VH-VL binders against q9h9l3. Designs and how they scored, part 194

Target 1, 176 residues: q9h9l3
Amino acid sequence: PRKMVAIDCEMVGTGPKGHVSSLARCSIVNYNGDVLYDEYILPPCHIVDYRTRWSGIRKQHMVNATPFKIARGQILKILTGKIVVGHAIHNDFKALQYFHPKSLTRDTSHIPPLNRKADCPENATMSLKHLTKKLLNRDIQVGKSGHSSVEDAQATMELYKLVEVEWEEHLARNPP

## First folded at step 10 (VH-VL)

Design P21 (framework fv_unasnemab)
Fold by OpenDDE, second read of step 11:
Structure P21 (fold): chain C 176 residues (1-176), chain A 122 residues (1-122), chain B 107 residues (1-107)
Amino acid sequence: as target 1 above (176 residues)
Amino acid sequence: EVQLVESGGGLVQPGRSLRLSCTASGFTFSFHYMDWVRQAPGKGLEWVAEIRNKFNSYTTYYAESVKGRFTISRDDSKSIVYLQMNSLRTEDTALYYCARDLFDSGYYFDYWGKGTTVTVSS
Amino acid sequence: DIQMTQSPSSVSASVGDRVTITCRASQGINSYLNWYQQKPGKAPKLLIYDASSLQSGVPSRFSGSGSGTDFTLTISSLQPEDFASYFCQQANSFPRTFGGGTKVEME
C-alpha cells in the first residue's frame, strides 16, 4: 500500500481587491497525524488581505516565510507518489498550482460513505468542521484566531480513516 | 545558511545538573522539530530527546535512559532548544549534538551542530 | 523499542569497490529509515532518508533500498572520501533508535 498523507492549506488575498487566493501556509500530516510539513509561505504577489479571521495568517508570519517557489518544491516532493487526502482539496492544489493524480487523491468533501456515516445527504458537500464534530466529536476552527491547518489536516486524515476500507474498495472497483 | 550551535557542556560530578543550549539560525525555527543526540567516546549514536511543536503546544519524547532526569524545551522567540540534565550519571558522558528534524517525506536529521561535550566524573 | 541491527560492524575495502551495509529492524518501520555518514571528529551527515531518497548534495554512488524490516545502503564505487562510519536510524516510532554503526576502512 502507498503512503498516505493529509494536506491543508491557508490562503491570503492577493491581486486587485485581494480576490486572488494565494498560498500562505501549508500543513501535511502522515497517517498517524504527525506533522510532516508546516510552513508559512510567501506569495509571489503583494498580500492585500490576510484574511486573518479565517486563515490565521498575520503580517508577522510573512517576515520569514518560505518563498512560494521553494515551498512548492518542498511540498511536491512530499506529495509525489503518495495518496493525498484533503477536504475540498481542489482548492489546495489550485493554490499550489499543482495537480496530483486523481487516482491518488482522496477528497473527504466528496465521499458519500463519509456523509452517510454522519447522517448527511450522500451527495451534499459538508464542511470539515461539521463532519469532524459529528464523527469525531471534536471542535475545530474554533475562536477568532483563525484556522489551524495542522489541526484541519489531522481531522481530515482521521475522517478518511473512518471510511478508508470501504472507499478504497470502491475506488478499486471504480478507478477514476 | 542553516546553523546549529551547541553550548553548555562541561565537567560535572555525578548527581549534578547541567543545561545545554542549541542556538539555531538560517531557518524558521518554530516550524521544526528539534532533537538531541549524543555519542559516548568511541561509541555509536544514541537518540536522547525530541521536542515537537504544534503551533501553540509542544510535545516531548525521551529515551528511556534519560526519562525523569532530562527535560527538553525550546524558546521559539530566540530560536533555542534546551536540554536540562539533572541527576547526571557517568554513563551520560558524551558529545551532545543538536539536530534539526526536517519536514520532507518523513523524519530525519538533515542538520547537526558540532556538539558540546558533557563529562560526568567523580 | 525498535532495535536496529546493523551489519557488518566493520568492512575493509579498496577504492572502486562496491560496499553494502545492511540494517535490520526488530519490527516493521515502513520506509522511515535514514542513513548517516560520520567522519572522525565530525558530526553525522545525512545521506539517505525515507529508505531510498538521496539527500541533496550527496553523490549518486550512494543509494538506499528496502522497506519493512530490511534495509541496505550501497556505495557503488567506493571513493577515498567515503572511508568513514555509517549509521542507520529508524524514525517510525519512539524512541528513535540507531544501528550500531559500520566502519568502512581501507584495505
Scores: ipSAE 0.017, ipTM 0.626, lowest interface PAE 7.2, mean pLDDT 92
Fold by ESMFold2-Fast, scan of step 10:
Structure P21 (fold): chain C 176 residues (1-176), chain A 122 residues (1-122), chain B 107 residues (1-107)
Amino acid sequence: as target 1 above (176 residues)
Amino acid sequence: EVQLVESGGGLVQPGRSLRLSCTASGFTFSFHYMDWVRQAPGKGLEWVAEIRNKFNSYTTYYAESVKGRFTISRDDSKSIVYLQMNSLRTEDTALYYCARDLFDSGYYFDYWGKGTTVTVSS
Amino acid sequence: DIQMTQSPSSVSASVGDRVTITCRASQGINSYLNWYQQKPGKAPKLLIYDASSLQSGVPSRFSGSGSGTDFTLTISSLQPEDFASYFCQQANSFPRTFGGGTKVEME
């Protein structure tokens, strides 16, 4: 397949009242779902809110976590020059403080044919959990102990593969 | 720069054992799949074994010709991949290469060591 | 196992010639095919991965094409340093398998 990877990040709350989202875990998988990267990441700012219910991150994960600057370098080395697939991926790129070319970015929250296959309005923003259940018949993000960014990245790649041919043809004719 | 240095080869009698080592430097070893590939004198290339990275549970794969006799393992703290070869046969005689296996776009060996020679003979 | 049939086994060529090497898989392997160059006494060197992606540092005269079962490596204008053996390799399934090799030698 194409030079294509899928990414999912987990963020913790930093800054006033924990309102700033800071990168605390990143998972990247290849076209077949093999894990290229999966590290806990230590934000440079004090963590106010672990957001554990959603992130799955606890204080113990920060003890030997990779410092943000080092993790960012490792992650960008993997992403550069590749088609990067994500769900609401702008949040991941913002947390990475990174600009990825729009022509190489695929956001499964904004692919009309994918929503159509799921019997959802084409312009609606559907959750990863809903699309995965409807189209892959799998439950992800189960329970209240937090999400697995590996699981989310793998599901995201599988969802994209359902529309890959038609969406790549569309993008070739309608480049961003 | 990326370097892979194999060692541990030698002359050994059939039925004996050898352990090959491959010391890696210049990259984050624990992130990469590692493979062993061999080449008999004057012959082509034959894939032997693969060990996956820490993110994929160090899963191992073997060619049928060596399954049950060879074991691939790694020590990420030392950046070394090993090939333990038991019950050696004459047909195992070859130059053994260590290779780094990238899997970000397909699966491919982007760097190879110079190899270590294993000769199985009476 | 997936068998990789490579042809020709050898070819005699002159500098400036266009050289084409083919590789056929016994089963569909998508684009999971790589090409390696090996010079006498040296380790193999990656030329092309994922059927058509040129490895960094490899001259643009090398190109790969194909998908499924039929693949081609082309050297558009042979140079003195290109006299070597070439091997294809599938990475679609375990075990990984190599073609028998093609020796490109001086005419």
Scores: ipSAE 0.851, ipTM 0.920, lowest interface PAE 0.6, mean pLDDT 93

Design P22 (framework fv_unasnemab)
Fold by ESMFold2-Fast, scan of step 10:
Structure P22 (fold): chain C 176 residues (1-176), chain A 122 residues (1-122), chain B 107 residues (1-107)
Amino acid sequence: as target 1 above (176 residues)
Amino acid sequence: EVQLVESGGGLVQPGRSLRLSCTASGFTFSLHYMDWVRQAPGKGLEWVAEIRNKFNSYTTYYAESVKGRFTISRDDSKSIVYLQMNSLRTEDTALYYCARDLFDSGYYFDYWGKGTTVTVSS
Amino acid sequence: DIQMTQSPSSVSASVGDRVTITCRASQGINSYLNWYQQKPGKAPKLLIYDASSLQSGVPSRFSGSGSGTDFTLTISSLQPEDFASYFCQQANSFPRTFGGGTKVEME
């Protein structure tokens, strides 16, 4: 089905010792990789740890960031009723405080045929970076200034498209 | 509710310029691609131009018949999309529609304005 | 440019009839095809997007099918409000192109 988007979120640390992961950026792309949404998001709680090395989030990104409640509403309007593709996507849904039906969720970190194509153990959890390099011959998450959630969402969609027919047939026979 | 209101049409002589505006309301304008589609009197629909959202660098696309003469632009702070039409020809005579381009499931025009009429005649 | 050939140019039909309109692309467009309805003096209205997805609020008697180069819009049981012009449109490539239109008129 073409009613399919890919998502990747960046989280910052809030709460005691920065242990709570709070949404600070969300990127959503369509089937062809066009960007439907890419906003910095202001958490309702004080940011203790920007986790910049991984998130790419810095203080300046928060100045014009969209408040969490508004961003969440915009994001959910895009996701509702669609197949949503992500990598370790449970973390993104948790940060969004959102339940997405399992039947419409696709997690590229848990697709055995995708690992098989990459010459990796079928039930291992492989990183997005590794799968993208092996299967798409493209380097993502380069350098030490943090990840691009747009780049990650685009790579995730492209990876899923490599196994889409096979995996959708599997899910039709084995509904979640 | 979603509304698109076109304005700026009128009667102009060949070779002159005209700027169309489309004011949007009822949705988050900045997230959407915006298009212009025209319809000559008694004829079918012809796509004219598209401008993408800020996340896709405001990239623009044009029909071959208007390339180099027309410029599409937008002001997200005012929720307005523009079509600057230069070097107008009699063949540009049409009703000009503004359309919202939803691209979450394919690419399609889910809302249209009522249109503004452009007549190019001496 | 991708040319969209729409047929027929016009069709005369009665209420209750099954009406089919076809659209052919000069090259493959995957499922990036939309169908619009236009009534005299009005702006077009989206009916079907991405070849087969029914737009919210559009009656279920409208359906779309096809992929690649050949597409069909079907009205299973024509109603009085369905007498209108219909246009297909490809969104696979730039420039976006429309079919020439089909006028569905009363017999």
Scores: ipSAE 0.776, ipTM 0.902, lowest interface PAE 1.1, mean pLDDT 93
Fold by OpenDDE, second read of step 11:
Structure P22 (fold): chain C 176 residues (1-176), chain A 122 residues (1-122), chain B 107 residues (1-107)
Amino acid sequence: as target 1 above (176 residues)
Amino acid sequence: EVQLVESGGGLVQPGRSLRLSCTASGFTFSLHYMDWVRQAPGKGLEWVAEIRNKFNSYTTYYAESVKGRFTISRDDSKSIVYLQMNSLRTEDTALYYCARDLFDSGYYFDYWGKGTTVTVSS
Amino acid sequence: DIQMTQSPSSVSASVGDRVTITCRASQGINSYLNWYQQKPGKAPKLLIYDASSLQSGVPSRFSGSGSGTDFTLTISSLQPEDFASYFCQQANSFPRTFGGGTKVEME
């Protein structure tokens, strides 16, 4: 089996009125939840809204943040050739301006067996927070300090592991 | 040389609290996850808790047997990991080890302290 | 939780003997299985990590094998210093869990 990693990104608002989501932190963990990558990232455009309540990003985090182009290179090097697990991972890839092969992508927001296990409708899109609470009995994204991308990436990996065997078999029978 | 030195163990009555400390040296403490593992007298090993860190954000994990009672924390500036134990029970009696993990490929405890003894008795 | 069933709980052996200890996980843990040695009054010592990787400084007579649910620790030729307890530990999921242990005793 291929090596798996889980990714979670935090974004800040750039562009007019801060409506453009720009990568400001990226965390990658391995199958065991060990951190392979975790960096603050400096967007190429001026930050208008740090979205701290959700992102956990503050101005001080950007002082020595890794420039986006450099960070992107580092991240892509880690992801290449691996099965990448994420929650609503399309948003992460969009922020990275990178698209991983579909056959090597696992989105925990679109895994029917996972929802079934959590007593949720199979075709519903459930939040990471909800699934984590239901299936792992763990509270994430709690408090006023914003999200922890490492915590979220770890939770995402653990959720996927619950349905890994079943889902991988399904994908093997139904290749994209 | 990597060293882990536990302290804070002792004899306490049920319901009381105790705080264990593990002082680390010989490596970059802030880059490593730290764990507590305990061993009751004449028994096997039981994982207790783990704390991970990045940018002063901490993620913690606990064994079910200690959830809600024990709190793992760390002070990276002092290279110390703590285990706050509240509402202690007789079954918490054990030698408590501090352990460092590595995760280059897998996850494993490559260094252990000598342990500190906690005895909970009426 | 993932239960780790270790067998046997104890084994009597002589110097030079081949000793095999088995660890079975209640569910698949890939290769995320570690083996530790513990001597009386001492802290555990890492022997094998990731199912088959020998820790630095550990004699080559120790070896690990297996994947998925079944794992084995082998001592090819038991030495006097090898009489001790051995524990397996899964690192696949939380909570981390250990096997019940195997005591290798002198026959």
Scores: ipSAE 0.006, ipTM 0.556, lowest interface PAE 11.7, mean pLDDT 92

Design P23 (framework fv_unasnemab)
Fold by OpenDDE, second read of step 11:
Structure P23 (fold): chain C 176 residues (1-176), chain A 122 residues (1-122), chain B 107 residues (1-107)
Amino acid sequence: as target 1 above (176 residues)
Amino acid sequence: EVQLVESGGGLVQPGRSLRLSCTASGFTFSYHYMDWVRQAPGKGLEWVAEIRNKANSYTTYYAESVKGRFTISRDDSKSIVYLQMNSLRTEDTALYYCARDLFDSGYYFDYWGKGTTVTVSS
Amino acid sequence: DIQMTQSPSSVSASVGDRVTITCRASQGINSYLNWYQQKPGKAPKLLIYDASSLQSGVPSRFSGSGSGTDFTLTISSLQPEDFASYFCQQANSFPRTFGGGTKVEME
């Protein structure tokens, strides 16, 4: 089987009203939860809203942040050829202005067996926090410091591992 | 040469505490995850705890049997990994190994210490 | 937790024999399976990692195979120094778990 990585990104608000989501941090972990990448990223546009409550991003994090274009290159190098696991991962890819092959993408927000295991409706979109609590008995995204993309990426990978065998078999029988 | 030397074992009564140490040498300690594995007399191997490195925020993992009682920690400046054992039980009696955790395509314990004996008895 | 079922618990064999030990995981663990050898009074020694990778310094008569849930350790021709206990261990998930062990004894 292909190597798997999990990704989680934090975004800040750019644009006239801060409604544009721009990548400000990206974390990538391997199958065992080891951090392969974790960098603050400088958006190409002026940050209007750090969204600190959710993103955990502060102005000080941007002082030595990696420019977006450079970071994107580094991240894509890691993702290329791998199965990429994420939660609502389309948002991450959008922020990266990158699209990973669908056949190599795993979105834990759209895996019916995962929801079933958590006693949730199979076709519902559940939060990472909820699934992590239900299935891993672990609290994430707590406190006032905002999210930890490393923590979220690790949780995402652990959740996927719970249904990996079943889901991979399903995908093999039902190629996208 | 890679070396792991455990210490701190002994005889204690149930409910007491004990702190194990493992001193590492011969490799870049701060890069590696470290684990404790124990073996009760005449029994098999049981994983106890893992602590990861600074890059991974010193994340820790525990066996259910020791959660809430044992704490794994490390001092990278001294190349030592610790196991603080509180509220000890008779079933904690075992030889405790320190092991270096190496990752390639997966994780495995490529080096082990000789172990330190912990005996919990009334 | 992932349970590792190891079989047999013991096996009697002679020098030169082919010995096979099996380890079954309660759920898929990909190739994240390691094999260790332990002699009396000694710490475990890594033999095989990632299901089939031979650890440096380990004789080629040892081999590992398998993926998913079923794994096998094979000693192609048992040598006197191979009489020992053997353990499998999964590194797929936490908690890390070991098989119950297999004691290879002289017949």
Scores: ipSAE 0.000, ipTM 0.567, lowest interface PAE 11.2, mean pLDDT 93
Fold by ESMFold2-Fast, scan of step 10:
Order: sequence, then structure tokens, then C-alpha cells
Structure P23 (fold): chain C 176 residues (1-176), chain A 122 residues (1-122), chain B 107 residues (1-107)
Amino acid sequence: as target 1 above (176 residues)
Amino acid sequence: EVQLVESGGGLVQPGRSLRLSCTASGFTFSYHYMDWVRQAPGKGLEWVAEIRNKANSYTTYYAESVKGRFTISRDDSKSIVYLQMNSLRTEDTALYYCARDLFDSGYYFDYWGKGTTVTVSS
Amino acid sequence: DIQMTQSPSSVSASVGDRVTITCRASQGINSYLNWYQQKPGKAPKLLIYDASSLQSGVPSRFSGSGSGTDFTLTISSLQPEDFASYFCQQANSFPRTFGGGTKVEME
């Protein structure tokens, strides 16, 4: 394995009516799914909507949570120079207020061979839950208590590994 | 400066117990996996045990030759990893190294202590 | 357990020589292969990790290559301080296993 990690972030609602998405948890795993980073993150703005059904974040998680500026520094040290895998990863980078080079970014929501293996249209944006069920025969994001960003990051890495050889060859011939 | 200092070695009779300690300094101990590796006099290296960090549930792994007899544990508040060795055998005689396991780009032992000697003899 | 077969067991070489040490895994280990150097009376020192990544502070004359089952450590121009034992180690699965070692001796 290359220096490659997978990331998944959870966001809460801040700003007017909770419409702004602010980073509140980040999980990063290595190529084998070991957890490199998993912290609750305190947004600098007042949390209006925890979005608990999806984020899994509750008020108690904000007690002793790492402040955004500090968490961002820790996360960027892990991501810098590595191939970063995510699902709809632009949302994660936006929440981190971070630019990662396209040449080192892999988005499992936009990999045509992965959709093809799942019997889905190559250019459709499929959910992580759907791809994981179809290709890994595993249910993630079950229940009403919110998602596990660790589980999501692990599933994302495993999905990428299914197409890694094929996709890396494609990218070598067709640089982004 | 990263340092690992092993202690607790000595001369013991077969069937007895010994506890090794490895005190770490100069890095965020709680982040790393920690391993014990031994080397019998004049022989090569043999991996003994690993303990993962809190984020990976403090999972432990052992070489078959020590399973059921040795227990690896850690105290993150003191930056110490331990190896409890029970039912010692003469073939456990070795220099025991503590090693830091960095797992972000593969798995590898980037720092080792100087080791502590365990001699099992009657 | 994954067996790591290292060859040669010893090699006699002179300063300036190119030295090649090989390591073969009994099953595929991807790139989870590390190389360590050990001098008499001292702890092992990491040289190469993840098959080909040079550890910080290690001279560029050391290089690693390979993937899957076959791996090589190369010293392009042997220096006096390089006379030592070398060990490969797989980190693909448990238990972690080391090769038997290669002693690089002066001719």
C-alpha cells in the first residue's frame, strides 16, 4: 500500500436556522482500516441543529471536544502528501476549509468502475450505504442514532480497494 | 528525543513469573501501537506481542509460543507498556526489546529500546 | 504463519561493493515489508519501511524494492559502518515474522 488514508466527517448545523454545515467529528483510517484519528470537534459557532439522526452527534460529545483550529491542524498533518479516499469527499474538504490536490484525491462517489461492479449506472452518484451493501455485503448506517464516521471511513477504504489497481492505472493514463 | 527504556529483566527459575516494563518519553505514547521483540543469545529476532492504542480498542496479539503465558498491557497515563511473563521456560531466555510501532504508512518499528535481559535457568 | 526466507545467511564484501540481500515471503504480503540493521551489542535500527520507503536519516545508498512475495535490500556502495546484520520483517499479518538475518562481513 501507498501512503493512503480514508476520511469521513460529520457535520452539525450552525448559523441561521442551522443551515450552515460545520465540522463536528472527523475519522481517518489507514489502508487496513486502523483508526489514525477520531475526534469530536467543537465548531467555533453556536450549534443550532445537531442533526443527530445522521451525524450521531449529541450535546455531551461537545464536552472536551477539540477546538476546530487545533483539530484542523492535526487532520491536515495526517492528510498532507497522502492519497485521500472519501465518499462525496468535497463535503469533507469544505467542512475542513481545506484544499487537497486532485491528483491525490479519490472520491468513491465518482469512480465509474466501482458503480459498474455494483450494477449501477457508471455516472450516477450512489450512496456509501448502497455501494457497501452491494459490493461488501455489509450494512452500515443502520438505526436512528446517527452514523459512525469510523465505520463510514472503513467502508470507503474497502470499496476503493476493490477498484484500486484498475483506477490507479486509469488515472496514470488520464491525469486529473 | 524519543526514548524507550526497558526494565524488569533478571535471572529466574523455570515456571516462575517476571514483569517487564518499558517507559516511553519524547512522543505522544497514547497514539502508538507498542510491541515486544526478543532475541535469544546469538540468534535472530522474534516478535512476541503487540498492543494497539485506545482508538483501536487496545487489541492485543501474541506469538503462538507465548499465547496463554504472556500478557501485554499499557498505561497511557504513565507512558508505560508492560509484558507479564508467566510459566517461564528456558527457551524464553532472550534480550527483550520494546519497540514503537508507527502504523500510518505500513507497520514498522521506528524506535527500539536497548533491551532488558531475561535468563530462565535452574 | 508467514515464513520469511532471507538470503544469503552471510556475505563477505569490500568497501565500495554493491550488496544485495533478498527476502521471500511464503505468501503474499503486499508491500508490508521492513528492513532493519543491527550492529553487535546494539538494538536494531529501521532502514526501510513499506518495502521501499527510506527512513529519515538513513543514507541514500540503501534502497528497497519488491512487492507480494519477493523483496530486495540493496546497498549501492558499501561503507565501513555498513558491516552489520540485516533483517527483513513482514507486517502484513499476525504473527509478525522476521527473516533469519544476513551478516555482511569484511572480506
Scores: ipSAE 0.646, ipTM 0.858, lowest interface PAE 1.6, mean pLDDT 92

Design P24 (framework fv_unasnemab)
Fold by OpenDDE, second read of step 11:
Structure P24 (fold): chain C 176 residues (1-176), chain A 122 residues (1-122), chain B 107 residues (1-107)
Amino acid sequence: as target 1 above (176 residues)
Amino acid sequence: EVQLVESGGGLVQPGRSLRLSCTASGFTFSYHYMDWVRQAPGKGLEWVAEIRNKYNSYTTYYAESVKGRFTISRDDSKSIVYLQMNSLRTEDTALYYCARDLFDSGYYFDYWGKGTTVTVSS
Amino acid sequence: DIQMTQSPSSVSASVGDRVTITCRASQGINSYLNWYQQKPGKAPKLLIYDASSLQSGVPSRFSGSGSGTDFTLTISSLQPEDFASYFCQQANSFPRTFGGGTKVEME
């Protein structure tokens, strides 16, 4: 069986009016929730909006942040060949300017059995916070300090583990 | 619901050792930094120690008053943070709180336990 | 070490009063200043973090301001449940340090 990792990224706003989402932090955990990677990342463009309320990113985090190109290389090295689990993971990959194979991607925001288990509509897009509370009885993304990418990655992995067997069987019968 | 429950307090003589535990639940323990803060009877709050985690390794910080005597540690698999207190002194007498550091930069303590009492007396 | 000087040590006030507590750091701590409330026999409760951010569930009559070395906690209209001790705490450097506390008591 292939190794599995979970990823979560935080983005800041760059470009005109800060509407471009640029990677500013990336966290990767293994199947057991151990942190494999957790770094602040310096975008190539000037940061216009730190989006701290959502991202948790502050100016001080960028002082010794890893340059984007270097970070991207490190991250891709970790992801290559693995099953990558994430929540709304297309945003993370977009920020990384990287496309992981669909067959090796698991998005917990689009797993009907997971929603069903949480008494949610199967085809609805539920938040990570909601699913985590419902299924793991755990609070994440609390307060007003922004998200925690390591915490979110760990929660995402734990959520997936709840439906792993069922979903992997489904995917085997219905390959993307 | 986030919960922190301290235990291990008691009455000990000076020079003895005591080990405090704080059991956490309701959140992803392995992500958060954890701190110990104590309060002597009728006195203010005093930070004691902090433990951080990164890449499955830990970094610890101590108040000067306990450095070399106290050791903070954690077991992420059990969601427990510990405070090993050696060479206890009368001035270590206090209610000991464990606190969750919400932000992984160590900004503030948003949740506190109810505390466990440590009394050092001859 | 960064010393936190909190004043006053105690204040007598009545319900409806405006109460102001100050905290001064011995050196610049940016906005890494938190305020806690503690009632007798209870654990501290976070009120304000990052100098001016109101913790969820805390009434809007509480507010924090300041940056650098001088910080202020304000209770715009004191309520009966606000009689307690208040502590500031810097999170800029290690060791973490608290102010000496301010006891708000009924006049």
Scores: ipSAE 0.016, ipTM 0.601, lowest interface PAE 7.3, mean pLDDT 92
Fold by ESMFold2-Fast, scan of step 10:
Structure P24 (fold): chain C 176 residues (1-176), chain A 122 residues (1-122), chain B 107 residues (1-107)
Amino acid sequence: as target 1 above (176 residues)
Amino acid sequence: EVQLVESGGGLVQPGRSLRLSCTASGFTFSYHYMDWVRQAPGKGLEWVAEIRNKYNSYTTYYAESVKGRFTISRDDSKSIVYLQMNSLRTEDTALYYCARDLFDSGYYFDYWGKGTTVTVSS
Amino acid sequence: DIQMTQSPSSVSASVGDRVTITCRASQGINSYLNWYQQKPGKAPKLLIYDASSLQSGVPSRFSGSGSGTDFTLTISSLQPEDFASYFCQQANSFPRTFGGGTKVEME
């Protein structure tokens, strides 16, 4: 099954007090971690809070950013018909204003066998950073200048591959 | 709709240079890896070179037989991939194909051009 | 470099025959194996990718199988348009390498 991609998005704060999460960067990688898409995205609303500590996004990134409607079209062409892997992926789909079929969605924050391998409670929501350190012996999201959505998408795909066979068999017998 | 058109082939003396071009249309060229594959008269296929897309730093790869002599490059604004061939040898005589690598779920050449013929002879 | 050994180099067959072509990699290549068809004077056409996935528009009489080092392309019932050369290609490692080809000829 190579028709599988991993996605990670960065959001900035828009709306009252910056409480609305708006898409500002999206990275998509293939099964082997090669980058299919990586663009800064200009939200249609005024950015109140760049959330730079986490997003890595600064005002300079918005100068030549792809407008949201155009970026959304590009991203959806890549995702449609594929198994899409993400971590807490409902946040990414919400920012994209997109519905992806549950049967083709894999969320590494809610895969009990993955938590088991990391010696974590099966029903806990563990961070991508923690799972990657425990299972891949790799540090991601290092420093305070923000996260790399490319690095996060790559880590997410590698984590899923650790449980892919077991989890796909489970889903085939227990369709969502 | 997807089309790849090669040009620049011809008859050339050993030790000389040629530049091949492949003009792409019908898809978002900058998103794709592009490859050159050649076929000597009456022989099989030989992969020559690959250039990756802008998201993967335009990384290049070459077959050992051409390394140091051939350079693959691209111009995304014109949707063209090039193969600069220096220090040509009689063994480089072949039909040269341009191919699109569809790498979103694997690595395979889903579209090929018709090829351009390069003959290296004294 | 990963060597791709393809056999047979040539086979004579009649319409309706089952044709089997094999491809062996000198090292493990997982499932990164593609099959291409080439007709005289034409560019190659993708038939099968990732060892067993049928390319859109390719007739179901074509099938691929295998993993690791041993791979097979099968044409279950040969049709007149299937007389052509067939090539396997590994995409596991650089350099990308092709098999020597198999020519399927009319008997």
Scores: ipSAE 0.719, ipTM 0.877, lowest interface PAE 1.0, mean pLDDT 92

